# VH-VL binders against Protein AF-9 homolog (yaf9): the designs that were tried, part 21

Target 1, 217 residues: Protein AF-9 homolog (yaf9), of Schizosaccharomyces pombe (q10319)
Amino acid sequence: MAPNTRVSKCQISRPILVGNDAKPLTKEEKEKAPTDHTHTWRIFVEGVDGEDISKWVRKVVFKLHDTYNNPTRTIESPPFEVIETGWGEFDIMVRIFFAPEAHEKALTFYHHLKLHPYGPRMEEMKASGGLVESVQYEEIVFNEPFEYTYKLLSQNPIGDGHGLAVESEPDHPFSQQLEQDEADKLDFAIQEVKKTIEMYKQQVQSLQGQKSSTPVE
Below, E stands for the ipSAE of ESMFold2; O stands for the ipSAE of OpenDDE; V2 stands for 0.75 times the mean of E and O plus 0.25 times the DockQ between their complexes.

## First folded at step 5 (VH-VL; framework fv_retifanlimab)

Design c3 (from b1 with heavy chain S99E; at its last look DockQ between E and O 0.26; V2 from the best seeds 0.00; counts 0 for: pae E 3.2 > 2)
Fold by ESMFold2, look of step 5:
Structure c3 (fold): chain C 217 residues (1-217), chain A 123 residues (1-123), chain B 111 residues (1-111)
Amino acid sequence: as target 1 above (217 residues)
Amino acid sequence: QVQLVQSGAEVKKPGASVKVSCKASGYTFTSYYMNWVRQAPGQGLEWIGVINPSGGSTWLDQKFKDRVTITVDKSTSTAYMELSSLRSEDTAVYYCAREGYVQKSGGDYFDYWGQGTLVTVSS
Amino acid sequence: EIVLTQSPATLSLSPGERATLSCRASQSVEYSGYSYMNWFQQKPGQPPKLLIHDASNRATGVPSRFSGSGSGTDFTLTISSLEPEDFAVYFCQQYSDWPYTFGGGTKVEIK
């Protein structure tokens, strides 16, 4: 039974991360990959702090470079990601489709796949063995959502229960809470990026320790 | 009021390149995607690609990827489309068109277009 | 890519008559109750002008004589009573999938 009324004077937001990570292929991976590929990479759409976005995201479509087999990749369950190998950087079109019952229009992002160290942190990426991340923090805003969407999102606040619906009136009691909710979401996103960086650093250190500890026959 | 003003007509020889500009005014330039579309004489419209002016990310139709570069200059609110290795079949009117950037509150509409730039490629 | 086929190619009518323009997509452009189909009007020497977005919604400032309908793969633009300024070329455009594509156009001309 589809919802047929919208919740008036209501705005709900949800944060997501859209981006890619990449690293050079290991020796073992290179033997399995096409001869001219140099990197493995992952394009993704995910929630902040492990939030399961599949409650309100039905599918994500990634449009890859036409040289990939079946370049239009439709992912209908989490994790909403595509893992591939390659050698070149190109643009990926990302479209997010919401649950049909929500009657919300699909959302489009354009992401330039990064494989090589870049930007102000280029030397840090080089020092990490070529681990690269290019991630955007985005907020999905549902204006006057259908009742189905309102109930679904109100039941699943992000972080410490923040991200509740806020009326659009000035001086409304929830206006200050919305500002705090946005600040909290940004803080969570920063911490998630830091966790990811630390995870990869630990993986690199573990591989280096294993290599140095392997007995020579 | 929203306005997109493009550079003037160009006449080029085969093998040359052309860079068309599109200066935006009347809105926050980095809040909307900018598209490029062309129309050959007597033909329909053909989408070339799109740029997010905020971060510079682009997507190009595969037919053009090796020859087209789309860029922006945020300080002047100007988008550029450069097409290289020109051929006579590239003769067309080239348009810039604004697309809704904030999809969270609106759709993907080409609601404002530049006046068009005629590029003629002739020996 | 999604091919849009418009018919007729030319529609020769007089002011005051009803115009019916068709656009067929090679695959569905609909999801979750939204049809990712727009209509544009183009007059000689001018850029296209958005008329209808999402199959049936008139863009700002578009007269009520313009209406859009259809879903899935079959779409129609109707001009209920042609005015002299309505003689132009009309294009449908999909944004359901990349690349975005346009129909070949329907020229509405004075009889």
Scores: ipSAE 0.398, ipTM 0.676, lowest interface PAE 3.2, mean pLDDT 82
Fold by OpenDDE, look of step 5:
Structure c3 (fold): chain C 217 residues (1-217), chain A 123 residues (1-123), chain B 111 residues (1-111)
Amino acid sequence: as target 1 above (217 residues)
Amino acid sequence: QVQLVQSGAEVKKPGASVKVSCKASGYTFTSYYMNWVRQAPGQGLEWIGVINPSGGSTWLDQKFKDRVTITVDKSTSTAYMELSSLRSEDTAVYYCAREGYVQKSGGDYFDYWGQGTLVTVSS
Amino acid sequence: EIVLTQSPATLSLSPGERATLSCRASQSVEYSGYSYMNWFQQKPGQPPKLLIHDASNRATGVPSRFSGSGSGTDFTLTISSLEPEDFAVYFCQQYSDWPYTFGGGTKVEIK
């Protein structure tokens, strides 16, 4: 079959991980970092279960916040990652370009850089050195791929994207437990925001009540 | 139906600031990125920047990094572009444009545009 | 940045004639068989309207008389038979690299 033949009515998918980790700067690191920077962080694109994605990913482009010098970072070989220092959380654009032989259009993802621990385990995480991990499970789908892509991605299937491990392992960071933890963190954050809003509402009411009790002499 | 409605024309003096609004309707505001583009009279189009309405993160052309602020109000589905330290060369029609890209779908094209806002900078 | 040069600056034609517009990029906007080039139509007093995305894909609602072709650095917008409403300015735009950039435009006017 000609190398440029598409497999008709066929779909193939591969999972990837898009995420970041972060930790506070040490005293020594802070002296070397720009003023006001508080954390070191890493944004990355990785295969699941140790898969070498460089076989079908050609390069990854990361678009950082505009405050960074050269905010566009192109990584053409593994590891597909960028390491930086900073103080604030922001969204990073992640554009994945595929191997030329795949003849597939680049895909774009957006990842919110997480630097701070939130949720019920916040204090525990701070005590352990403040390592924060934020990882998203993504699925890349190729419709009617070329024979090359089909052959390549059909080899050693790592799953259909539905079989998440219950617990995270060193080589398998994404798990049902991780997903649940992230959900719990989000829920906790929402509750804290609601409490804060309620607090401010009460303060406003209190101030308004005091204004009404001041006798107009 | 998707609609982008921008604020009215502005006349400003050099050194002043202008804030243009773009109210979106007919779609989920936080699911699409909003771009800003300008066009000087009789000239071509110039990309200014983009914002993610969900998180508020922005990407700007380096040319505008120090003078442009793009923001959103999710409660009103409105995007804003503020340009400071105005110059005569900033005289242009400013457009908001929705990026046709949805997360995980790929593609970066402007499928819907506002009607434009004329900003005139004159002494 | 990627500079886009459009030619001709002005194209004078009659209704029913074929229009061919060129857009040349200073560097390739193609990768893995995809070209990150779009075409827009703009009429006086109106915002640009998307015509073609990714070099050859017609946007929703765009008439079949509009077609895009090209790869690498050279791209073409073709209007097979001009209608009265097609007399306008046309822009090419790349999104292969930051910042996004537009061509200078081609004005299609009535002869």
Scores: ipSAE 0.195, ipTM 0.690, lowest interface PAE 2.1, mean pLDDT 87
ESMFold2 (binder alone), look of step 5: mean pLDDT 90; pTM 0.914

Design c4 (from b1 with heavy chain S99Y; at its last look DockQ between E and O 0.14; V2 from the best seeds 0.00; counts 0 for: pae E 5.4 > 2, placed apart)
Fold by ESMFold2, look of step 5:
Structure c4 (fold): chain C 217 residues (1-217), chain A 123 residues (1-123), chain B 111 residues (1-111)
Amino acid sequence: as target 1 above (217 residues)
Amino acid sequence: QVQLVQSGAEVKKPGASVKVSCKASGYTFTSYYMNWVRQAPGQGLEWIGVINPSGGSTWLDQKFKDRVTITVDKSTSTAYMELSSLRSEDTAVYYCARYGYVQKSGGDYFDYWGQGTLVTVSS
Amino acid sequence: EIVLTQSPATLSLSPGERATLSCRASQSVEYSGYSYMNWFQQKPGQPPKLLIHDASNRATGVPSRFSGSGSGTDFTLTISSLEPEDFAVYFCQQYSDWPYTFGGGTKVEIK
């Protein structure tokens, strides 16, 4: 296979998080903020489980509401985030640009900025003094990636059960890496099963001890 | 076979609202962004906004911000656009359009449009 | 806002002739070898139909007489030999930056 060509019948994926957190401004923070602002917030793009996405993400562009100074924010190194203050909730365009060598088209996500407690976890957010998180779990899918992208991603730790998908062929150029990825997924699944078994064993032992200790007629 | 079928034409008075539907079939509804675009008679095309059907996140052009609501019903694979406080200048054909990929970074694109819904606003 | 300027506004040609349609963007719509520019065909009473995506890629089912070229800010749609069904309005559309915008159109009509 020649350099800079796409890997045929191959799909590789990587998870990312796109989202925001926010909290009310403290009294001290309000002294530094515009008078009508009520919250500080952070919009971000991150890897999961500590993955460093900067190896394949070149930059992230955040398009903010037009009322912000320089509303198009370009972040070219980690952390890929913007921190601001404000009062209102609005939509943010998030565009992720990949390393030029990957020859991959940029991807666009839309995120609705959340400042106020909402949804099923609303009461938990209220209890935390108004600390709010709104985070989307996204999969970046590289279909028939260039060899650069394939090699780059194959050199890094596999995420939480996500990774390489290759047409099952014994002679496929990357079959060994597919086997590694599947082995990693299997190991993770085995760990989860073992955790579940231990939880049930402990529950059974607790119940058996309780019945043995309780007199009954 | 991808198909987008929109609701029928509407005649409205200024100040009213209209809700246009777009029923999708032939593909996984939540895997593709849905856009709304309008075209006034004899004029060009104007983008209104977009929704990610999987999470419901939307982005609207600022000129429509306070008057447009874009939603989806995943159980029926249907997108909706509601435009309120109608003005005569809102007379247009409104299209839903699928283009781009929600989760993909490569491969071939294809783009599908609904048949259009004429909304006429007149006194 | 990225403004797309199409020229000419009207192109009067006969069947069998070559049509060349131009679209100029007010700023670059290119990154990493990709141009975020599409071309659509629209006939009266019909929705737009995608012809070319990403500057040069024909959409499924589009005849080979349609081709797209260009990069950066300058883009061209070429119809090598006009057929009767090709007399329509053609729009360029960028999705490089929000909001997504369309050109004003080029009407290709029978001379």
Scores: ipSAE 0.169, ipTM 0.584, lowest interface PAE 5.4, mean pLDDT 80
Fold by OpenDDE, look of step 5:
Structure c4 (fold): chain C 217 residues (1-217), chain A 123 residues (1-123), chain B 111 residues (1-111)
Amino acid sequence: as target 1 above (217 residues)
Amino acid sequence: QVQLVQSGAEVKKPGASVKVSCKASGYTFTSYYMNWVRQAPGQGLEWIGVINPSGGSTWLDQKFKDRVTITVDKSTSTAYMELSSLRSEDTAVYYCARYGYVQKSGGDYFDYWGQGTLVTVSS
Amino acid sequence: EIVLTQSPATLSLSPGERATLSCRASQSVEYSGYSYMNWFQQKPGQPPKLLIHDASNRATGVPSRFSGSGSGTDFTLTISSLEPEDFAVYFCQQYSDWPYTFGGGTKVEIK
């Protein structure tokens, strides 16, 4: 079989995790970090269920916020991750380059770095100094892959094509339920922001009303 | 139909600031990244930076890091580029250009452009 | 940054003739057999228009007379038979590395 033959009318997919975790800096860590930094965080690309993705992923490039020194970080070996400190949330560009033998175009993902907890347990999580996690389940699809890629990715079928499990299991935290929970957290956060905006609008209106009632002596 | 409509031409003095706007229509504004590119008269194109309209995150060319601010107003589907401390060499047509899906994987192609805004910096 | 050099600066041709435009990168913009190179057309007083992406793929609505080729550091845009509306400036652009960069452009003008 010619090493450069594509498998016609064939599609193969592999799941990956793109995400971050974050926690507040300890007092000791704050002394070593820039004065404005409040959190340590990690952005990562991982296989599902501990899969070694280095067999088919050559390198991952992370583009951080411009405020960081050398905002472009190239990781060529596992773990495919970057660890930094910071204070604000921002988007990170994640470009995944595949093994040269795969002859596949790199894929670009964008991940919003999450540092703060949101949702009904926000205050509890803040008080506990708890770890914030934001992880996305992504499916990498190769259309008419080369035989090499097809063979490589067919050997360990992780995820029998069954969509996200309905419920999270200890060994499989990613589920439809988890996605829904994350969506609910986002919705809650949006509602809180809306309430805050409305509160400030009312305050502004109240202040404007008071100014209009001051008689011009 | 996707449209990007930019603000009108500007004439500024050295040291001043300029803010150019780009109003988007015909698509979901927060689903695509918005770029800024400039072109000096008779010259090539220069990438300035990009913003995610959903979260407001930006990437800038290092050359512009201290002078450029890119923002968006989601309520009006408008992107803004502000350039401060203007110099004569900043005289150029400034373009907004859309690429990529915010929540999707893909390539970074400038598929739609604004009509351009001429910014002239003269004493 | 990756510097893109386009040649020639000006190309004078007649309608119906073949146009060949070159773009050279200071470093490779190819990985795993894919090239992160795009081509744009720009007419006077108009913004650039995407013609080719990923070195050889025509953008939506682009006529078949336009084709892109090349790999690594050397890329070519070909117009098989020039139409009157094809007289314009053409730019190459890379998105392999930050910052994104453009070539200086090739002006295709009527002879």
Scores: ipSAE 0.268, ipTM 0.701, lowest interface PAE 2.2, mean pLDDT 87
ESMFold2 (binder alone), look of step 5: mean pLDDT 90; pTM 0.912

Design c5 (from b1 with heavy chain S99E D108Y; at its last look DockQ between E and O 0.02; V2 from the best seeds 0.00; counts 0 for: pae O 6.7 > 2, placed apart)
Fold by OpenDDE, look of step 5:
Structure c5 (fold): chain C 217 residues (1-217), chain A 123 residues (1-123), chain B 111 residues (1-111)
Amino acid sequence: as target 1 above (217 residues)
Amino acid sequence: QVQLVQSGAEVKKPGASVKVSCKASGYTFTSYYMNWVRQAPGQGLEWIGVINPSGGSTWLDQKFKDRVTITVDKSTSTAYMELSSLRSEDTAVYYCAREGYVQKSGGYYFDYWGQGTLVTVSS
Amino acid sequence: EIVLTQSPATLSLSPGERATLSCRASQSVEYSGYSYMNWFQQKPGQPPKLLIHDASNRATGVPSRFSGSGSGTDFTLTISSLEPEDFAVYFCQQYSDWPYTFGGGTKVEIK
């Protein structure tokens, strides 16, 4: 079948990640940033498990807060991200335009930029200058896609690197190598978390031991 | 400055083929899609197809699927539209148009056009 | 395909008058709060020029007398006060669905 024919009564979906990371500015960075800015942050659209979404994504438009110079940022090639400095959290409109081959309308998502950590470790994370991450899992659904789109998106690159280039290129950063690098990063992060958990467990045990030694007057 | 310069007017006989060129300058050729649109004399605009110059992938209106081929030469930043099996009704001005982007609204549109190429099909 | 119908086909007016042009789509061209409708101006012997994008946004350099409105299937281009240079053909164009389509055009001519 011709790639430009619709597949009737068919639906195809692809997962993507829309999110941001943020960290406090260093002293050096603060000197270069606007006076009121406290954080550096990155908003991004990525494929899951290092999928190269550039095969079917044409460009991503990020609409930042109006206080930014040129608040509308158009990214036409991977990585689909914007890096900025700021002090406040706000909603970012993320509009994804698809390649003409996909024959689909642009989609709009909204992401709340997160700069600050929340939860029981909030103060510790703040003190350590820890990285804040806020990522949403989104699913892009195409109804009755064209054959090209169907074939392209029916591929399952998740976990096996199938269909990904071996090495990253400037215009195509997504690769098996990138995937491996990301996996390594995740493994490292997991190890750090495990260490942290063990540390807290030891602390708890120590505290419990101290409580048991306190004579009930 | 962005410029799209098209090839000159063509006169063809029915059944022949014509290849129109569109040379782009003043921007990164591979970063923007190139569209082709035609306009018969005194008539409206008709979208023909689009090409991604980066990968060379194309999509054509079904009306032209069997007769039109759109290609690019990255080395010369030139897009081509070839129409075969010409008919009298193919007499038109053919335009190349870059598909740009509006920053404020996030829309895309034909922001730069070639000057047009008149193709006349006559017996 | 989405068919765009423009009316009237010809509009005869004098300089200084208000022009109202209509474009009706066979189906909605809205998605996620955006109207995927553009307006073009074309003068004889020239390629089309973008006037309005996304139903209501003036393109760069377009005079304030041009405005776009509408949603869903009905769209309007308004010229508040016609200038001599405004006598031309105007086209609506949708990019909500493939293939891209144009309206038949409205000719604004001098009365």
Scores: ipSAE 0.027, ipTM 0.515, lowest interface PAE 6.7, mean pLDDT 86
Fold by ESMFold2, look of step 5:
Structure c5 (fold): chain C 217 residues (1-217), chain A 123 residues (1-123), chain B 111 residues (1-111)
Amino acid sequence: as target 1 above (217 residues)
Amino acid sequence: QVQLVQSGAEVKKPGASVKVSCKASGYTFTSYYMNWVRQAPGQGLEWIGVINPSGGSTWLDQKFKDRVTITVDKSTSTAYMELSSLRSEDTAVYYCAREGYVQKSGGYYFDYWGQGTLVTVSS
Amino acid sequence: EIVLTQSPATLSLSPGERATLSCRASQSVEYSGYSYMNWFQQKPGQPPKLLIHDASNRATGVPSRFSGSGSGTDFTLTISSLEPEDFAVYFCQQYSDWPYTFGGGTKVEIK
């Protein structure tokens, strides 16, 4: 299929995670950070369940608060992330650029950086020593994609679902598959969030054990 | 029906401050970024900065960041731009402009503008 | 910061003539076939009005005599047959990167 030919009556969806994690600075980190900074944080764009999105994501641009030096950060290879320190919560513009051959317009997402425990899990975050994660599930929809994009995405499915969708009616042949594909995407997103939480819990436990085993010198 | 109504013209002396208001109606105020743009008499447009009305985060052009404060009052759906340490070259019409989304094109554009507020800085 | 240079500064033309306005960016505002360049019209005493978005797409309600073209760093606004109401200043504006920037404008004078 040629890259300049669109696949008609076709819609392909791909989930991504846009989010941040944060923790209070350690004593050592605070000595190297500006005096009024309190946290380290990481903004990222990732695939669900460890999927490598770099085959169709060419680069990600993160626009930070104007108080940061060189606040426009361009990341052209995975991991698509920025690590910084700070004290305040603010919005980060996240612009995702696709492979040029896809001929898709870049998409912009806004993520509100979270540094402090919040929401229904606030007490759990406080109990973990102030470890915070704020992750948004985003669905990128390719409507009538070029054949290049269609082939690329069809070769790189998410789990068992491929995110294929067509215009539907109640008894359309793909209506049950579409419902199952959407459910699969949600299940993967939920598991990814749980996996990330468990990873950070283990990091906290390792750091707590490291402190008890590490000499003062 | 989207509308942005700005406060009236101001005459200020050098070294003073001015605060321009922009009252929004006809849409969900906290769902769209609000920009400030100025235009000196007979000259082009100059972007000043933008605010997310939901959380109050701002991004300012480096030229203005030490003299401009952009804020919102969500209860009145009003954005404010305050410029301090005024100079004669700050004489301009100041516009608020909504950064809108156009679903067909997938982009964000200055789709609605206030009527402008003339700020004159003179002795 | 991306600098936009418009030329000419002033066009003096008669009704019915074709107007051609140029805008050049200091670096490319194009990616993956999309140009992040807009055009605005500003009539005396009025705020700017969106005319063309993404280099070539007319905004809602804009007459078909207005068209945009170009890619990369070089962009053109064309008014195929000038009407008396087209007397105005025209600005290009990029949104490929922050800060957003505008060109200096081209004044179209109808004589």
Scores: ipSAE 0.312, ipTM 0.656, lowest interface PAE 4.3, mean pLDDT 82
ESMFold2 (binder alone), look of step 5: mean pLDDT 90; pTM 0.903

